# Designs tried in a protein design chat: miniprotein binders against q56419. Part 161

Target 1, 326 residues: q56419
Amino acid sequence: MEGRTLEEVQEEVFKRHGVLVPKKELEDLAKALEEAGLLLTEKVEARLKEEEEKLKRERPMRLAGLSYPEGEREARAFLEAFRASYPGEGEEARVLLMPHLEPSRVPEVYGAALAALEKTPPPERIYLVGVAHRPLKEKAAALPVPFQTPFGPALPDLPALQALDALLPFELFNTPLAFREEHSLELPLFFLKGRFPEARVLPLLVARRSPELGEALKVVLRDFPGLLVLAVDLSHVGPRFGDTPLTRTLAEEARRRDLGFLERLAEGEPEAALAFLGANPTRIDGVEVVASLLPLLRERKGKVLAHRLDLEAPTLSAVGAGTLVL

## First folded at step 12 (miniprotein)

Design e_38
Fold by ESMFold2-Fast, scan of step 12:
Structure e_38 (fold): chain B 326 residues (1-326), chain A 116 residues (1-116)
Amino acid sequence: as target 1 above (326 residues)
Amino acid sequence: GDLIERLEELAEEVIRYLKEHGEEELAREIEEQIKDIIEALKSGDTESAIHILTELAETVARVLHRLGAPEELIYKVAKLLARVSEAARRLGDEELFRRAWEAAIKAYDAARELWE
């Protein structure tokens, strides 16, 4: 922004529109805009406080009718269509890595996750770990309320959440508003609730590497056993993500990095998976989640069930998605 | 400082609830024992403080559940027991850790049974 005097603004308006605006009117307008800015700030703060209060009771769905059907019957048919898009059989999962990308873009990857869930005994609870797309006050957060789905509310595991909170050096329930619009939890939860309707959920977000979270979760999982789900996307390449337009070479590099990361996790070597990525040049968003959960991923061998690099032609960009069972 | 402040606040809330529901003797016991717990913490006798606190909190959680106390209040007691178990672990007292942790889980389960 360049500084401008009222006289310069007055002259520019006259030259452009042939209207001479009196200096006092410009001064009054500036004061009105400043006052309106203060009123807008107060109004925004009041609205955020209302939203925060609503989130103390439940988390409503934001993507129903957009990313998945709102009605229970239609949602069931939609989920079964995704399972049908993957021709293989799943493997039993104690840890499941699945995407949170728009499901319609990678149906076979979500289908692979559903296949794994079919082979997995119904858990009493699901530790659903997503990626924060909004700032958190701490490295990680949780929201201990029912999450609405077309299959009914996914109920929080309050005892397990409180036990986790007690073991952390920070308040776990620190940023309720970050959960208001969070697709990294909402989209995987749709599939998980459809398959395990009676499972309780621990909805967790990671913003930055938190070794404390992994250590605490290792303790909590001993007393509250359940399915651990890492809801992460893989490479993000192209102009949408700050790169040059997608080339064949860049797409092949993204696939190579995605698969190298997943295969090392499948070998039970999460530190090797992180080291393989180095500076993470294709922006795999699972890095902070994996780095936080190291104690839960070491020495667990598994299998990559699916991987796709979804091409977004209008933006010349791509996002990687995969399903891994451990 | 923070732990002592939290203990005082929770004790006051629990004492008030117990007196309102006819548990005057337990309320009196909490008033007396909380002073001993705080004194032990201030003198660095953390192990004694944790032992007294664990026994007291176990009794409080059981009585609150029997009275049908607000879920939030029972969760506060359960969270305290979980924090006590972590303190015991850091001191190398595995037996006290197990005891306090089991009490915390039991209190959490009791609170959950009151939730419709």
Scores: ipSAE 0.000, ipTM 0.201, lowest interface PAE 17.8, mean pLDDT 85

Design e_39
Fold by ESMFold2-Fast, scan of step 12:
Structure e_39 (fold): chain B 326 residues (1-326), chain A 116 residues (1-116)
Amino acid sequence: as target 1 above (326 residues)
Amino acid sequence: GDLIERLEELAEEVIRYLKEHGEEELAREIEEQIKDIIEALKSGDTESAIHILTELAETVARVLHRLGAPEELIYKVAKLLARVSEAARRLGDEELFRRAWEAAIKAYDAARELYE
């Protein structure tokens, strides 16, 4: 189709400027653009290979100085401020559902998570399950490297990750580039590492429903016990998310939907929670995580500690966030 | 196909280990059954291939455990059984899925028992 593109360009220039560009000049321009495009592609590919190689050694902080402080002292004060924003007492968690949106938008929700972590004995490892915001080669992935935080590196639990990989019908350590910029892991990890500095981590991303992940995790948790964390945001409503502008009625519906979902999870009925949302997920990105982890959530009762639907006024959009302990 | 290539590679590794540890009869059985499994896969008889492969892999995991084989090798057998269980799930065969998944857990448990 390159020849047709040149003819169309020639026609468009003639119509707009009354000038007929010689084909040789268009051919030379097309060749120059193709060469520039090839060089750009080569540079992009080289940069991606370089970043991928770096990710084999460590995962650097991306949101330090933006979503949380870079320095350890300032980071500690930041955690204390978030904990103080929640006036209630926490409850011990075997499973913790917490948000991954910008913490400053919902400080009381993160404060509730911190309250729960205060009541929870230090785990040897944390299974941190986030949502892939970039395509994965498989339904789920993990990155078995240290994740940098202001509190020092969160070290991977290599034996537990290898055990998990052995029970999966796909390669667990796929798509390392998906972890380069992933706030659903980085933001919860900041809080988890601040509270449990000695815990090792299994950083997991879910892109699509993977029942095999939940089945494998149930077996691995038996031999490698730890805290399971679902880093999940709730309702996404409004034009920013391909929906109509937020109204009071839509906001009320979103709050009711979020709470109905969380309360069913708190009763140990994750299938009922999914059914409550309907046959298709309704812009709750955590649906894929919950659907993947059903064997770990069944018959486990708990409590919703906090919920907020946060309004983004400029876009007439909102994101739901909650803290649930099971 | 990729699955056939992975199966052949693991079979070769297992056969080599078994021969090095005096399990010549099982090594020969694997060589013969792998050919049957590959033929079934190529002919589209996926269900039969899954049945045979599940039984064979379960036997292999049991023998590797008895021989004290490396955790990594037994983990590879567990992973093959996990892949087989997923193939059964895609066929809509819940009973075959359960059978293969239970076999995967048994292989995994065998590895854990050796190296706890």
Scores: ipSAE 0.821, ipTM 0.921, lowest interface PAE 0.6, mean pLDDT 88

Design e_4
Fold by ESMFold2-Fast, scan of step 12:
Structure e_4 (fold): chain B 326 residues (1-326), chain A 116 residues (1-116)
Amino acid sequence: as target 1 above (326 residues)
Amino acid sequence: GDLIERLEELAEEVIRYLKEHGEEELAREIEEQIKDIIEALKSGDTESAIHILTELAETMARVLHRLGAPEELIYKVAKLLARVSEAARRLGDEELFRRAWEAAIKAYDAARELLE
């Protein structure tokens, strides 16, 4: 394939400038570019290995000062403001579905989640399941290190993580770099740590449908009971997500679709919820999380506390967000 | 390839533990069974290999539990059975999947009981 590329370059130069560059000169240039590329690749690989090594000790905050306050006092006030944005009372949750998009876009939805956490007895651990926004070596992954927050580090539940790993057909602790910049874990964790500062965490990412994850989690939760949190966003509509520009009709369809999905989950019918979305799906990456966790969602009745379709007017796009307790 | 590598790695560790605890005859039996499994996998008889592997792993978990082995070692047996269950699922063999997955849970439970 390289020789073909050089011949194409030679022909292009001839057509544009009427000069036929000798093949030897093009070969020498190609070698120099290849060597420069290899050197750049080596530098990138060295940088990635360094970052991976740092992640063996802790996961630092990435969104502090951007999506939430860096200082503990300011972070506490921020949580209180979000709780105040939801006028309703919460309900106890054994399973909580909450969003992971920018909190300031849907304050009432995060406020509803906080209301539910207020009514939930403090768990010993939180199974926090987010969506991988970067490739994983396996269908799912976890990072067994402290995650920094303004409320102090969220400590990993190492015994529970090891138990989960023992029941999975792949190494659970894979792709640590995928956790370096992962808002589907960091944003929900900010709220969860603020409400349950003593709870340990199992930070889990799902990249693709993993029935084995749900099957293993059902067994582990028996021995290591805790709060299961699905950090998922709902409808993604509009050009920002590769779809047609948002119209009033499409927005109403997205709202009805989101609510129909959540209401079926609230009835303990997760397969029906997935089928409801399946015929003509929007970009809902949280579907893979729900599909992976079916054994944990069946026959659990609950309540939809909040839903919002947040409009991004400049892009004629929207993202759905909701809070569901089971 | 992956399943063979994982099997060989676990077998080496289990065999070492058995020999250190006076179970040399059982260690030799495990070495023999592993050869049969590898031969079946290399010949493309994946279904037979998975059946033999599931039985071998159940034997490993039972014996390690009896000897009071570290829970981490028994967890590795559970993981091998989880890998076997995934291989069965990929073959579309629901019955073999259930058998291997149930065996994985039993090994996991044995490790949990020992830890407590």
Scores: ipSAE 0.768, ipTM 0.892, lowest interface PAE 1.0, mean pLDDT 88
ESMFold2 (binder alone), alone request of step 12: mean pLDDT 80; pTM 0.770

Design e_40
Fold by ESMFold2-Fast, scan of step 12:
Structure e_40 (fold): chain B 326 residues (1-326), chain A 116 residues (1-116)
Amino acid sequence: as target 1 above (326 residues)
Amino acid sequence: GDLIERLEELAEEVIRYLKEHGEEELAREIEEQIKDIIEALKSGDTESAIHILTELAETVARVLHRLGAPEELIYKVAKLLARVSEAARRLGDEELFRRAWEAAIKAYDAARELFE
């Protein structure tokens, strides 16, 4: 048995159940369990390899029928309902910060993003930067395959992705399995593809602060201009995130930190936005992405279109979400 | 370790391409300079290795561009220079980082000029 001798296992069984199991039977059982474990490991490894091979061809939808409708007609109606949830007009975006939180929880925030996209000329490509929810082999990664959506496949911009890879000190196309289930890309992509069906996409994940990513992107965007989308959530507070239960005071602090962060970004001061957060006690997702993309955010002025701190009352937890155009 | 391995792989590919296109003297010079660069890296003289490698890679990118080499091969030179710039950043040498990063951009630009 793992971490125990057969004699210790025999003694423990006798103490708990009053049965003395012969050493040979325990040895045979331990070997059978180890062999079963090895067979299960082999089967898991084979399945992961098969899934990785599938990801070389396309990235299938994972949240269709859960977070958004599977059918194109139903998906169009769903998207329009989100736009209708925001009573204001959008602003043209060169850079768009939008959430990746479950859309139904913050419909007006996604509506604001849609309003901004409505005012934005159709880009040839979208640089979609999300947050890795699974470990990456490097600080950032991309998957250069079509991403399926209810509006058809979002095609990768292969020349732009290859150009980006050429300027990075690591292999950009790493950790394909991290993309198999990644809502920070899938949920924003649903809205982006619905609005810009012809745009190609660079699906990028950031796991850790990567200044080299921002430096490379600044060069690539010169030759491959497009819309930069930061798909990030804001404050994460409460027991769901390892915190104390949410109080009115903590909720007010989270809102203040979210808005202070966004307002400084809107002034074209991303370093000031990061400094304002300090130790980031409310766990704003945007920190690592903003820190990676500094060269693309400096001196770009814009506007915060929407902000909400979404309360999950049963868990006394909340997640902040916002829409910012630069 | 990793930088040396990447350097050896790219050097072999570049040398083969140069020999196939009549640049045999430059290919031999690269073979000799690569050995010096690897020795400097192994001896811990990373700063000198980065200086020599940056200058050599700039020359290689320019010659490959002149020969009309595949965009992918010149991109590999740009990537090596990006890796070199990151090594300089880890040393805390901002000037060396800037020099290597500017060289990476120049190699990248050379590749882009060949894009049809």
Scores: ipSAE 0.800, ipTM 0.917, lowest interface PAE 0.9, mean pLDDT 90

Design e_41
Fold by ESMFold2-Fast, scan of step 12:
Structure e_41 (fold): chain B 326 residues (1-326), chain A 116 residues (1-116)
Amino acid sequence: as target 1 above (326 residues)
Amino acid sequence: GDLIERLEELAEEVIRYLKEHGEEELAREIEEQIKDIIEALKSGDTESAIHILTELAETVARVLHRLGAPEELIYKVAKLLARVSEAARRLGDEELFRRAWEAAIKAYDAARELME
């Protein structure tokens, strides 16, 4: 009852509705509401446990039919259309930074990522690092199961995941439910699996800055070489993100911050990229991913292939997206 | 998930393996040093516990490698050293962090050699 006594509830109902509810009926109602609340909590907990058990076997598609086509043929045509949206040539990537926002909003940016993948020799495995949109028990997590895609399941690299877990000061497989609905992995994986159907995957989520993750990954990559993919969005500006409504000036500032960040990463100076954001305050999705992976980004030079600040006119908000090869 | 509990579980598993493979002297040393480590942790002397743990775990990893122990067991030793290195980092002891982290990599490398 939100801290009110039964007598106060009885008096409130009488004053507002002219009905005197007997104390016993209010007591019975309060007990029924408490019992219903406990039952609802128990049902929710049982359902979460059931979903967690299912995730021990596989991670099903959640965005098929919404963000990308469910059928393999339609998915292939969709992927080819995105590649066609980028008029440039790609460059070989050892590290690829690509977005994870809704692909239809920034087709040229995903097209640039596809162009880079065309120039990249097929990797045996992909280290796919996304951003946790749900709480994790630790700073980072992974889910060691097949991830379903329209191109077939993306299989986990179990030996590499076990090697990574052995070098981390926490249990890597700590929050399976965080992977049930996670677009920062699912959307990039759609494109990666379409281009590298034989590659195994390490699906990794970062919730908070984890220098220990970058340190461990540097060691693991030595024994299990592969493509490192940072699936991160850039500036988040406007009221949708708790900020001032977007103006032309603020949009230009966001583009400058995004490009300044990406160009410093392209120069092999990830600490300078982070310092640039600190000196020019902004909210960039993926700051925690970049900060976690510093040992893997230092002294790797590359090129920004594409950048776009996507406007969400109804909310006067925008999200930045870019493709960077290192 | 108490660090002491995890330490006790791994120590028990390692001690059992060592005794089964003729390393009774090292098993006895581990039993003695684990008690010292737990006492240091309980008394709040985390730095001493980390120092002793790092040296002991490095020795254990070398012996397990020599015995051809299961890679998964040596991986557990590497993970303990990773946990120890992070505890050292939180104490602000960069040198102790580096020592423990290098020991973790060495244990990991020992396991990888047996897997390859």
Scores: ipSAE 0.842, ipTM 0.932, lowest interface PAE 0.6, mean pLDDT 89

Design e_42
Fold by ESMFold2-Fast, scan of step 12:
Structure e_42 (fold): chain B 326 residues (1-326), chain A 116 residues (1-116)
Amino acid sequence: as target 1 above (326 residues)
Amino acid sequence: GDLIERLEELAEEVIRYLKEHGEEELAREIEEQIKDIIEALKSGDTESAIHILTELAETVARVLHRLGAPLELIYKVAKLLARVSEAARRLGDEELFRRAWEAAIKAYDAARELLE
């Protein structure tokens, strides 16, 4: 029906494909189709089916030439510049918490992550856990395909992914389209692949708290040891995120909230970290990831290497970023 | 619901495999117990269903391991037990969750042991 609202198209797509297509994408497509005299819903479904088919084979770069260089040599120089931006030494990581926001905004924080990776022996595989920035039908998902990077494709660890799926009460490979546009995996992966070019990856997205994911991962890590990476941003404050414009006081509160969260994780007390945030409500997207991975974070002590609250002056908003090794 | 559909599908596959490998008596026992389990789930006796299903699935995983069954089939048994453990968690029964989750790990380990 041509009289369908964009909301109705969005809902129908969500039911069939398990992803919420942004309204702007639907608006842009509807305008293009109106100019061509074409049916919107039919074209959206056809386009999504085509993209889903492509995602079953590989995950292409979306941010190359924007957030990082496309060429391998330029990408290597970019990594070296980020490492140089952090004056400290890293520490060996068994678990690494790193950001996924635009790297150029927090170079020292990504530099700290690179310093930690420099001190870490090359893992056979990386469990890369990002956060879904759009609602998903399932609590978590994975995509078992090569992810393209300037350093070559990051290959999936198929046996480890299959083992993980065997211990989950849901189908792990449930929503390929969730991975179409997801910077929480793409941006950390750029750095991880640059440092560990031979490591296979398990690209995992958490949309909502999944204790079953952490329980299954604890078992799988016994047979498939590897580096666990939590790719999460910290406080989100200001009008861009539905809050009051940022003040010096609110920025200081956000920094204290971020550091209190990270310090409790560094003490091996992830439940205390979550309780701290519950007592001080915040928009930390890492909450859902930490809550899902509790069995992997308990009693694992470490160190906060870097933290910054990045100000977005035009919107009087800010996003916190940190690097934590456990 | 979804658990019943998954159970029926896996039971059919397991029964077929067991019959093909000389376990006709166990296959018949599974056919009978599955009917009872499904009826318990439909009638809201979820705790009893989970107890019986967990014990049955453990037996199945052990026999499949003994027969050298494909990794993928034993993984399906582990996954069913993971689904069962989640059903127990939703009931608020932590002991039943732990029992079913331990059974899932045992099935998973049995599958892993078949790999060199």
Scores: ipSAE 0.833, ipTM 0.934, lowest interface PAE 0.7, mean pLDDT 89

